# Ledger of designs, part 22: VHH binders against Ribonuclease D (rnd)

Target 1, 374 residues: Ribonuclease D (rnd), of Desulfotalea psychrophila (q6ajf4)
Amino acid sequence: MKQENIISTTEDLKKIVNKALKLDAVGLDTEFVWERTYYPQLGLIQIALSDEECYAIDPLSIKDLSPLGELLADRNTIKILHDAPQDLIIMSQATGATPQNIFDTRLAAGFAGSISTISLLQLVSEQLETELDKSETRTNWLKRPLTEKQLSYSLNDVRYLRATRVILLSKIIGPKIKSWLQEELNLLNNPANYSTIADESRYKKVKGVNKLDRKSIGVAQEIATWREQKARELNRPRGHVIKDDILLEIAAIRPTRPEELANTAISTKAAERYGNDICQATARALNKKEVDLPHQQKRSQLSSQEKGALAQLKELITLKCDILGIDPALLGNSNELKKIIQTLYKGKTTHMRQSFGWRKEFLKDFYQIHRDTI
Below, E stands for the ipSAE of ESMFold2; O stands for the ipSAE of OpenDDE; V2 stands for 0.75 times the mean of E and O plus 0.25 times the DockQ between their complexes.

## First folded at step 6 (VHH)

Design k25 (from h5 with K97A; framework vhh_8h63_2; at its last look DockQ between E and O 0.01; V2 from the best seeds 0.00; counts 0 for: pae E 18.5 > 2, grease 25.5 > 24.2, placed apart)
Fold by ESMFold2-Fast, scan of step 6:
Structure k25 (fold): chain B 374 residues (1-374), chain A 120 residues (1-120)
Amino acid sequence: as target 1 above (374 residues)
Amino acid sequence: ELQLVESGGGLVQAGGSLTVSCAASGFTFSEYSMGWSRQAPGKERELVAGIYSGGSTYYADTVKGRFTISRDNAKNTLYLQMNSLKPEDTAMYYCAAVTYEGWGYTIDYWGQGTQVTVSG
């Protein structure tokens, strides 16, 4: 029932931003709905200037969010978020600004003796002994007016971020590990994180596309490109046009006639509506010259020697991470670690995040041991 | 729960002395740099004294030679001894968790503050 902390005008937003720019660190979060539209619909933006001074910004009432963009791009005020990437993309799209000077408490937790997949609720419970209300996770954030409980719930998402950052930084071992965290946080400053992916590149995000042969990957590329354009045209999620799994089935069979779609799990409704478009996309791919098809990296099994090296790499990461208080997941997932071994033993030139920066420094001794096999 | 609880503020005559204290809890105090910031009516917050986790200290020119910052890691307590107080020292004094950068500092977190009023 109280809405005294809701900002509903551009003028009031400018006032809050001006206060934030005089502070060294503020907490930020967003609430959004992404169920029935191509782009997420921003419902709320929360900001914490202190534990006592928190505001909910109403993007449905404010036509010009550019003042928020000024804060996002500011190099002097740290913006603290938990699991920042999606919130930053949404705010970047809404403001036109490229985020700078970001602190992600999820990443920081992974450097501070916790896990890099921890939820905000769990992190605040463990570090601050405070239980956050989970009952509003399924709220429609586009509905107005907001209830007092919804407002309180949303503001608690930012209220504790400043305190959480201090606690996490106090637990990170030494200046070297703090510099590694800062290196990871600096990646969030890259404008490439906030630019729209070209339609022709969307197929790369479909899990399992690399299991297809090159012609089928070409078909997947054409269908994914068409699907993006159709989803935007209809203002629907891409999965509501066709799901990734169905896209892969279609690419595998390479349909030349709409009737062939019966060999996939595509719905009768979708097949009737999109069958001709799908077959036309398939034909575009099949008419491409081999040189114009996407490159496929063939999977090779690890040899016994390579499996031994992978086990040694995993053991080194586990032991060193335990000593340093770092989550092993930050070094890479199982597929990434496998690629490191394949690169060292088979001389494949692949761009790996473990070949530069703090991860290269972390793995230096392992690379040196394998110098004679490079 | 992260807490910074200031105490020891009050009214003092010009030329007098006062010690403010800060009881810290909820984080690894010994590993964090700490400081005292102040804010006078109509002015911006400023860091007047700082102490690194390693014990090295910083003082703003306005208080250098008059104020002494110290810490007791066994008690998780931060102190500011203020001597030769001036009316210009009148402000809310905030215990602060601070990160030092090559060219400056960031005030990461602060307590509720304790009021120091100097008459004269």
Scores: ipSAE 0.614, ipTM 0.886, lowest interface PAE 1.8, mean pLDDT 88
Fold by ESMFold2, look of step 7:
Structure k25 (fold): chain B 374 residues (1-374), chain A 120 residues (1-120)
Amino acid sequence: as target 1 above (374 residues)
Amino acid sequence: ELQLVESGGGLVQAGGSLTVSCAASGFTFSEYSMGWSRQAPGKERELVAGIYSGGSTYYADTVKGRFTISRDNAKNTLYLQMNSLKPEDTAMYYCAAVTYEGWGYTIDYWGQGTQVTVSG
């Protein structure tokens, strides 16, 4: 057992951070439990100063993690993570700092010729010819003391990140491809680029909401907004507050008085607990002007011309990405590509990452051909 | 099964023109998108041009206005017409083919390459 690698005091945390700030790059990772709560329950933070010098920071023992925030926000020392956004959110919440100078090995792998959804285990196996043990999956990272196996596996999650970065960068030879990667990495410095959707947009994720009429969609929007805020307040999953099917049923009847909830499948206890809040949300929706009500978010079929354009878009992406040696998924998923086509042909003004930066330049000939047609 | 054979490379004087071609066999040529890539000694591989199954074309900025990609589906042949050649265009030129299966990308095929050398 290697208990010397556990950092359990703020004083020892400060010492490790001071060492890290003198290095060019460090590896970072988190372990958490996220089964029955709104927020992930942070169980461990790992840091690699080198392949041989790795530590597990125990957030259950350390009440003030703000010293780690100095490292997280530092613009000189690179923080290397794999699939960074969730870890950055958790560490930002735990430390109060806004992350800066981040390198994401999953993102870089896509620019280096691997799939951009590759797991850390797969990436280390492919790039370093090192097999990581898989036996500590689905473990309780909140339990103390940590087992020797838990510690070993958690430290291996950061041990090779520095070497992995070097190898990935060596495979990304062209200045153009490197500049595209840097554009993507820079987005990680702004939490808005990877934060969750706005509370008032949550209703769009409720399956079946588009079957409601416009007034009832407005009610669903207000109830879903309230539900998200209540779920955060209680630290419970949103479905434990009110399930989606119940939310839709309530939105359809548009209750202004709590007794009207008896006509739904809501439990008596939930109606007693949340009835007034639900009716207040309904009232807010019913008091809106028509122009302020949400529109139905319909998925219409593509026309024959639009299907042809989508096929050409897919062809362009596949051909160019194969020749350039990058993962086509970096340009967008299937739904994003359909949205490009609908935006071009239906005149809808929307924010799409494909309208900016390197993706816009990558797709410029496609846009020009179809701009002339439209 | 699927085979791509490049030809037409050679030595040409700066400012001159050259056409390289790629003969394809073992597949229904008209259903594939095709492309040309190049690699000079000590340099990175560079996409030069692409032509999609529907006929639309793409060109790298470094060759736009000078190079023209085309295809002849009756002859199963892909072409690259290179005009106003510069010493920087000296490279091995490779042909490629792509299959679409639904939304997924598919098979990538490369030929053996044909050498283009531009003397100054």
Scores: ipSAE 0.000, ipTM 0.158, lowest interface PAE 18.5, mean pLDDT 82
Fold by OpenDDE, look of step 7:
Structure k25 (fold): chain B 374 residues (1-374), chain A 120 residues (1-120)
Amino acid sequence: as target 1 above (374 residues)
Amino acid sequence: ELQLVESGGGLVQAGGSLTVSCAASGFTFSEYSMGWSRQAPGKERELVAGIYSGGSTYYADTVKGRFTISRDNAKNTLYLQMNSLKPEDTAMYYCAAVTYEGWGYTIDYWGQGTQVTVSG
């Protein structure tokens, strides 16, 4: 790889972007480190204009990445990525632009007779009969200068994306399924995908939070909110502020004084540093009216009848997906499928992606059989 | 019960400004993305602006640069500031609760709407 393939100036970036904007499609990938910071640290951006023309963009040398933002936001040039969401979030944050016209090769693979969780290496191997090296998967992308091996590796992650897209599209059975893929790809254009979860909603991501009673859930919400803000402020992972398990423990105890934290697994140092804040958060929760507390999401066990219906649903999905050459995982995960059944039988209107778009259409017959309209 | 109550609509001259508001109740407002949609006579309902739970905003091209969506979580209120109004902005404006879990986004709830009329 020629040193000339490294872009380290805004001017050079502009040149490449201008060229990219004249193309129908480009391949993109990112390398980042996300271990010790609240925000991921972008280490490298790769762009493929063709199989022969690939560049490594050095975000550490380029302060203004706005030209890349222009490309991301452009509605005419397709940006091809493998497993796009994380990379798009990172690039969106780095450039300030909302990504438009995205093609996700992993997603497309699920519609093209492969599995929707396939790796790029596997996909390229299957589709292009090319083997890619995995040797540089664990590298420090923030270290400069990058080695030739690192650069070669990184560029291989984008080099074949354009060809891969073409092949995948050719393997999709019929215009209907293509339209389903397009529907899914269009979702990637939604700015919501690049928005952060509200701090007040972060508690929902804490594993085990639903095992708490309602008051404790309220406390967990306040602590999680505080934690998120603190993590952001310190630019540290939220777990470095307070681990999820400890957060739950604290929420259950409902400390009103910092000394009460000694009864938890929180470290002495953390208790000293954050004890007052935690107690204040707790107090905020305890002072709320019960009606303002978060609802407990009770995992209701499925009845025998519901279990039967779930089995039928799974069978239907499997059979129909087999016929259509689609990965059943695209219809929903196990929890989502259960939710479908629960919604049908319990009459609880919960938001489900299976109630909309191609998934609704796909499941239409099933819904009709069960005399429930979602 | 989830309720969205729009207010602030009215008659305004072209080039004028108007702010519509939406009072939300019956759900945790701060956890939801919100939006404004409008429906003109004979036209389909369209989303013109959205504000996500994280605070990010988006606008339709037709209103970009003229409209501003904002929210006050403490008051459970959604706002749409409309500047440089045009006759083509005439529509019933609806406040909407939006969810995007597992799906791009879906509109879950609508209010009764508030009429905005822009005279030429």
Scores: ipSAE 0.000, ipTM 0.252, lowest interface PAE 14.0, mean pLDDT 89
ESMFold2 (binder alone), look of step 7: mean pLDDT 81; pTM 0.794

Design k32 (from h5 with V98I I107L; framework vhh_8h63_2)
Fold by ESMFold2-Fast, scan of step 6:
Structure k32 (fold): chain B 374 residues (1-374), chain A 120 residues (1-120)
Amino acid sequence: as target 1 above (374 residues)
Amino acid sequence: ELQLVESGGGLVQAGGSLTVSCAASGFTFSEYSMGWSRQAPGKERELVAGIYSGGSTYYADTVKGRFTISRDNAKNTLYLQMNSLKPEDTAMYYCAKITYEGWGYTLDYWGQGTQVTVSG
């Protein structure tokens, strides 16, 4: 019966986890809603023990998810996910466990002659010639009871992950490429991936903050820090406290008195509610010495010589990736490649993911050549 | 018009060496990345070696350490030095002009290729 595929008690979860821990690999996925709260709301966790034995774990009915945490942290059972990072963060938060022994089929696809941005539906279609239904992508996963279609849809997200992993690994033949994939997969074991970024660093995510002068960037940092704390306290999205564009307007005027907020698009209710907090945050920034203010990340335009070097880097990556059968996107996006060129021309190759590990190995000849010509 | 003319193929015994050449005309050779592809009987054509316009070189794992690609921009000529040849290296070898399209590229084959046969 279909109701047998829904796990709604901690004891039933323990039974499924005990079965999983005896297997070499299981498929995992999550469904969540992230619209009106500070943290995502976990709606469903799917697990595939085989193509025929799949379960939907109901986190709304199970208060203690620690048995799932035991599986997540287990070093003997591989957990297979497609585009793992967000699902792992949510499961880590729900269980308190740090993920171990993860296989991300999205990353593996990029090392197996496909693209590293491939969807699960496209990957399963290309590798297993199986078509998956997209009809339930807009489902409210917090609503109960789940329909038969919703349950079937959710289980298909994990059903083929074990088979997909086997096929992808068969296409990654060669010790070097296998080691590069393993290095990328091992990064998912790092506890730092599952910690929140420091509140003081949140201002860096505000689009347009680098257009402000350094004092205003300092104000933006203090307001963004306060906004994160307030959003968590209220359990609301940060934009429901203060929108990014309003935060930038406030930072530009650097208000010393709540009345000065009238010079921004902030609502009268938000100004009344937060005016004193905003002015205190501004004062904290203005009391900092210039050397303690955030540095404006001014991006210099590439010179003609640097543009030539960037073109050569892109040619190098494209050709070498084709020969090796890996996706060029795994080496870096366009902005990262520009940073490589700017760093090389300044004689420094540190503080980039391309300066260590398999990406450094991939680019070693390019680095050597440009250091010899500069 | 763009032309690529491969030469230098032949019969060689396993463990032997051979150099194939490609004479290019009809484009500014020094500004383009070039490569060598091969097609064995019953198999798809595969890129085995590449050299970008700046001189860096790349090799398929099957030929790495045995083959060396090089270019002479003054003579508009591309070379592939093949050492420690194996029967599996038996193929028609094609010179390719590489044109980049964002992250992708196209290989232009304008020659008839040069046959390399390795006896074992």
Scores: ipSAE 0.000, ipTM 0.385, lowest interface PAE 12.9, mean pLDDT 85

Design k35 (from h5 with T99E E101L G104D I107F; framework vhh_8h63_2)
Fold by ESMFold2-Fast, scan of step 6:
Structure k35 (fold): chain B 374 residues (1-374), chain A 120 residues (1-120)
Amino acid sequence: as target 1 above (374 residues)
Amino acid sequence: ELQLVESGGGLVQAGGSLTVSCAASGFTFSEYSMGWSRQAPGKERELVAGIYSGGSTYYADTVKGRFTISRDNAKNTLYLQMNSLKPEDTAMYYCAKVEYLGWDYTFDYWGQGTQVTVSG
C-alpha cells in the first residue's frame, strides 16, 4: 500500500491528473461546508487512482483547479462517486468544467439488488465486507492543518469506489438492466445539471406553492426570484433571507404595503429590512397579465377508481422490481406515482420522467391497459 | 404565448443527412436548455441531444458522433444536424424546452414534431 499524500500545489495537481487520465477509472469525493453562505465552501477533494494510491487535494492552497476540470470532463476516464450530484456541482463550479463519464455507486446499488438510498459506509460494508470509520467526531473541513486521522478518514470515501463499481456491475441482471443504469448515469453528463436553477424557477422548489391560487403563485415566483438575488448579493443561505413557509404566507396575502407583513410570521427585523422589496415583488406579479402567470398544478384528491389504479401500479412496481433486482424507489416516489394516475385518468399527455426512457419501458403494459380503458 | 415549431424533416436514404430546425418564441430562449427527442412507432420517446444555454452539449449513445445539436440565440432557433442516417433513426423528432430543477428535470414544453423517415 502506498502512503496517502496531500496535494497543495498546482504542479502536483497536474501530475496526479496526468496519471488519472491514463487510467480507466478513478474515485472522487469532496468535503465542504455549507451552513452560512449562498455558495458551498470547498474544503477538500479526494481522488483514488487505486485502493493503494489515494490523494487529498487542498483547494485552500491551490488557486487554479482547472487541471482537475480536465479530468472531470474527460470522456475516457470514468469518475466514480457515491451520490454524485452535489459533489459534481461543487467541482464543476470550482473548475469551470462540465462533468462527463460519471459512475454513481448510489444509483448503481439500486440496480444491483440493493437500495438507491444506501450510504457509502453501508454499501462498502455489504459489498466488500470492509468497515469504514464513523463520522461522529468530524470537524470543520476548512480548518488547517488536517490531522492524520481526518486525512485517512477522508481518503476512505474514495479508496473502495473502483472495487465497489466492479462488484455492483457484476450483480446487475442482464444487458437490459445495465442499459437502464447507463441511461440514468448519462443524465449526469448533461451540462444543465451544473448551472444554477434559473432564479424565476426557484419558486417551484418551495413545497406547498401549488396549494396557492394563480395570482399568489405569481407573487411567490417574484418573491422567490428576489430572494435568490438578495441571498446571492449577501452571500447568505436563502432561508436566512426569508424561509419557505414565510414566503408562502406572504404570497397568500399579496402585500401591497409593508404593514400588511404583520399578518405573517416574518420577523420584525426582516420586515424592516425587506418590506419594501417584498411589496415591489408583489406589485410586479399583480401587474402581470393572467396568461403570463404560472399555471396552478393543484392536485385534487384521488377518486376511488384512481386509488385502485394507484394500488395496482404500486403492486406492479414492487413485484417487477423484485424479479429484476431493482429498487422500487428508482421508478418514483409516492407523489410521482399519484401524478401518473391522475394524468392517465385525465387523458393528458405527460411530461413526467416516467413517460419516456427506461421507466416508460418498465411501465409500458400498465400504460397500455389504462389508455385502452380510458 | 410559448411556441416551438419544428421543420426540416422528410424522406432520406440510409447514409444521407438532414438538418431539422426549431423556431422558438414566447420565452427568453438564451436562458434555457433545449433538446431534441424522438419517438418511433411502438418505441418510447428518447432524448437524443441537449444543449445548454452556454453551448455545452449532450448526446444519447445511439447518435454520438453522427448528430450535432446547435443553437442560434439571436434567431431563437435550435438545430439538429443528422449525418450517417440509419433506418432505425426513423421517428417523429420533437423540439423541447428543458427545465432543470437541480437533479429534477422536466420537459417543460414539446413542439408538434417533424417526421424523419430513413429508407434502406
Scores: ipSAE 0.000, ipTM 0.311, lowest interface PAE 13.4, mean pLDDT 84

Design k36 (from h5 with T99E E101Y G104D; framework vhh_8h63_2)
Fold by ESMFold2-Fast, scan of step 6:
Structure k36 (fold): chain B 374 residues (1-374), chain A 120 residues (1-120)
Amino acid sequence: as target 1 above (374 residues)
Amino acid sequence: ELQLVESGGGLVQAGGSLTVSCAASGFTFSEYSMGWSRQAPGKERELVAGIYSGGSTYYADTVKGRFTISRDNAKNTLYLQMNSLKPEDTAMYYCAKVEYYGWDYTIDYWGQGTQVTVSG
């Protein structure tokens, strides 16, 4: 393990950050453990100043990470990451800083003629003709001392990010596509990405919650709120308290007595432990006035005409993306495209990311065609 | 607790200018993206301008070059400066709050709107 590659003091961290702030761009990554806790446990932060000057920052040894926060929030030095969102959330939490001036190579790959789901190893192989070591399995990043292999693998995650960004930008031709990429990257600067989601809003993240009726959505909201509080108290993942599918089953039956939980797939142990809490949460929802219940989204079933319009939308996206050299997935997943059709045909006032910015510009001809037919 | 109050609408002649404003309360205004949507009689509501928490702006093609969105974080106020107004700009204008949930987001409306009428 080379001592020059590991930063274990606040003083050395300040020295590396001061060098980074004089550069136009640096590569960043994190290693963390998130198996049995409510919050991820930060194990390592990697930084690349160049292909030859890379450092592993040890957050277990450094009590004050605020110098890293200065770099993270700096508007003059670009921070390059591959699949940035989770790493930025973790670093924001550790430093207290709001990320600024971020370049996500996974996102950029989608605008540069690759796929937006590409791994860093595949991207570096395709763009730089460099083979990175393939890890057999990820290890415990909280264990010290780090092995030579752990350090080597961690630094390879940042070493080529600066070069990768230059190549990706060279493949994105024209000011329009570059502008679209910049709009997407600017979303990473929003402080709301890094603020805690209110407990009472967590139910919105449960897949399938909108398939419930309004009373059951109210129950799901109260149970999801309780589940967040319980998961934090126990310092365990929310799914270890109650999985999303079990939460939806409970919300659908709206249990008033613990015995009614037998009608769901909840374990006997969990029902014994949480049954009274779950029924109290249900009672809170059922005591709300109907006007105070969460609004239900439209039923997801499309008419024959709407299915035809969805097929036409998918065809337009595929053809136009092929011409422009961008990944169709950037326009939206299948569920999002379905919502576009429902919005156009049923006139809902709820907006979506395809209603503004570069996605609206991309889809403008489709919107005009359907506005003329509706 | 959360409140958006639109004001500044009125009657203007075609080619004229008008500024509408939105007073926000009950949330940390500076941390949220904000926007302006409009709805004309018999038409659906459309987002015409947006401003992100970092200051970047969006404009619908129908208003680009004529409208300017701005924010005053110290006063918790959102503005829309409308120049070269056309009869087609006649609508109820609504202040919009953008809420993010990680990478997901929704656009919420809490105000009664402010009416802008452009005569021909």
Scores: ipSAE 0.000, ipTM 0.169, lowest interface PAE 17.6, mean pLDDT 83

Design k37 (from h5 with T99E E101D G102W W103G; framework vhh_8h63_2)
Fold by ESMFold2-Fast, scan of step 6:
Order: sequence, then C-alpha cells, then structure tokens
Structure k37 (fold): chain B 374 residues (1-374), chain A 120 residues (1-120)
Amino acid sequence: as target 1 above (374 residues)
Amino acid sequence: ELQLVESGGGLVQAGGSLTVSCAASGFTFSEYSMGWSRQAPGKERELVAGIYSGGSTYYADTVKGRFTISRDNAKNTLYLQMNSLKPEDTAMYYCAKVEYDWGGYTIDYWGQGTQVTVSG
C-alpha cells in the first residue's frame, strides 16, 4: 500500500518536483549513513507536498537527481527542514545545486519562544499536539526493501513541517524579529556552506595543533592537506587514513625518513602504505620560509575587568532575549562571547558573526558603551 | 571545556538488557551528531551506533535490531539501550562527538568509557 509513496525513477522524480515547484512550501529531510566513506551515503530523501501527500525518494534507484537540485535552488518554493545544515550539504553534494529559500524550524523555534536546540519530535508535540511514533528500529538506510515501519517513520519526519512553519511564524513577535530570523535563514543560501574548506586549511580543525611549534604546525598543515586528498581518492573517512592524534605525533617529530614513523603510534600497515607520502609532505613544510609557515595562535585568558564585562554581556543577552522571546543561544556560545570581550578590549581584527547583521543590531548598545570607554 | 562522561555499564547475563548514558558539556550538543563506539581487548575500536543532529540513526550490523540510540537535547545526554545482549558485546563503550563537514567527519572521544561485561 505505502509502496506507492516511493519514487524510484528520474521520470517520477520530475513529476513530484514539478508539483512541488507550484507550491509555496514543501518539507524535506534525508536519511544517510556516514561512517565508512569520505562522502555521506544517501539512503533516502523525504518530501512533503502536504500532510497527506508525502514521498520517499530512493537515491539508490535514481541515476539522475538533478530535478531535486532544481527544487533546492528554486527561489519561489520554500524548503522546510528541521536542523537543515547537514541535510542541505548532503543534498547539495548529490545534486550539485546550491540550496535557496530555506526555512529551518530549529532556528525558527529559537525565535518563536522555544529553544534553538529542540528536537523535531518535541517541536511537533509542543506546537501541533501531535505525537510522532518513537519506535527506533530503523536500521541501515542503504538496505532494501525498506520496512513499512521505516517508510512510515521517515515520511512523518517531513509530514508536519509545513504546519510547524506556519505556527512558528505566528508566534514570533513583530516584524523586527521576523526580519532577524529571515536574515539567519538567508545565511543558508550562501554557496560557501556547500563547498569544502580549502584542503590547506584543514589543519586548523585538528584539535591540539596550536600546541605545536610553528615548524610542526607547518608539517601538520601539509600532512592534513595530503590526508584530505588521499581520503577523497579512496572514499574513506580522513581518520581511516591517519587519525588526528597520530597526525599530531607525526608533525611533532617531523619525519624525513619512513623509519622515523616508528617513533609514533602509527600502525605498521599505515606506515608501509603512507610513509613516503608523509615524509614528502614533511619535506614540503620544511622547505618553506619561516614567514610562510602558519602562525601559532596562543590562547589568551580574560582579565578580571574583562570577566566583569563578559558577565554584563551575558546579563544583557538574557534580559533582552526574555523580553523579545528569543533563545539566548542564538547570540553565541560562551567562547564566542569571550571573543567579543577580547576584541573590544584588545582592539584586534574581528571576524565574528556578532560584528555584523542582526546580532550586531541586538548588541549595538553594549558595543557603543565599550567603544566610548576603551 | 568539552566533556563526555559515560556511565551505566556493568555485569549482565546473556539475553539481558542494559542502558548506558553519556553526559555532554562544553559544546552545543544539539548541533552535533553523536555516537557510541566500543573496544574489546585486542580488537579495533568500532562505531556501533550513531544519531545525527537531525535525529536520523544508524547501527552496525553486529548490533542491528538489538541496540537503540537516543538523545535528550534538553539534558545534553546521549543514551544507548542494549537488548538481547551477547557475550561478544563485552567491551568498553565510548561516547563520541561527531563533526561532519561536506568533505568528511571527525570522531572525538573525551571520556574513560564505561565497561559492559556480558556473562554466558
């Protein structure tokens, strides 16, 4: 019976997309597996045209997903997701399209008097008084045929997104807060969200890299760049090539010969397989001029005065958010707020999301006070 | 600042059930995929269950149909409900923070783990 809701051909996908493009809004979700590959493996894409008309798109059966890409990039049909970024990245990868006109119900919940960390199940329960099935016997989404329970549960993940959006928008107080939400949602339209960061910047995401000296940070950058390229070539997670902790050990010793890898916890098989590549990457780093090496970023502690300013900032955010009905977490986490204080007191270059747009507007009075005193 | 604290392990007889928990702090828990990995002595650490930020779940074939992963974003807590336990499920269980990027993922283990021992 419910097998009629499965879309398994490009022709049927085009029919559903054409119907979607005539609507003001559709719900979207994905099911995927991302444990043994560099790129996520799409298992299912769900779409809701209404609460009664929902489909499961089978990416394992459809060779050409470009019609879905047309829907994703369409500026007239809103795509509603809960906690959108990861689903948008995987759909962008699968279709080659840059998502446009996105509505994230997780973000909207934070602007509508709820919390920005709410699950879809809790949100639908609170806003629609509808209980979604909590049975969690979902298994590998790449296996076929799908069970009736898997199909029903997957479709319920999108069924109520359109209704949820309408209710959340009705709970947002005033046009100013609605404009702030729209500004935040518009960030999801940025193509930069859907491109890999440059391979040569990957080392920045290796926890502990800034504890190394500058030459070793240079080695870590070259090895991380190589690792990224090798992981893509093999279609394996970067950690299956070399784990971050092993990468840091290698960067610390700066091996010029494969035999030196014995001084790290690298496996014998990995050392045999990658030893020459690792030593070549090390040599590239060691041949760089010191001025071309990455700068070591030392963590700074807050002074007592700066801690006082941080407490005032947190109090302002809490009080103003309570009045406006928005979640304080939308303004920034504790580390981001500390950076705001350090930027104001040190006068250094800032690349904070709180220095522009609606967050800057929210914090304008706090910035004005400190600009006048520092 | 980032902390993952596993608890709930213990000794259980084959066919029994056990729930392990992970209390997370120091990051925006709801924005991250979380998982459970296990390691038995002399064996490679394997990811057995994961839950993505949006709620989708996945399971290794070895635990499929027996284990259920869930999260409570309000409490910053991750759970693994283990049913129909087998002696081969005996391992140290680690809570994992998973960071996905369009180019791959990173798995972080910050806790000491919690030992699960299944007697035959």
Scores: ipSAE 0.006, ipTM 0.420, lowest interface PAE 9.5, mean pLDDT 84

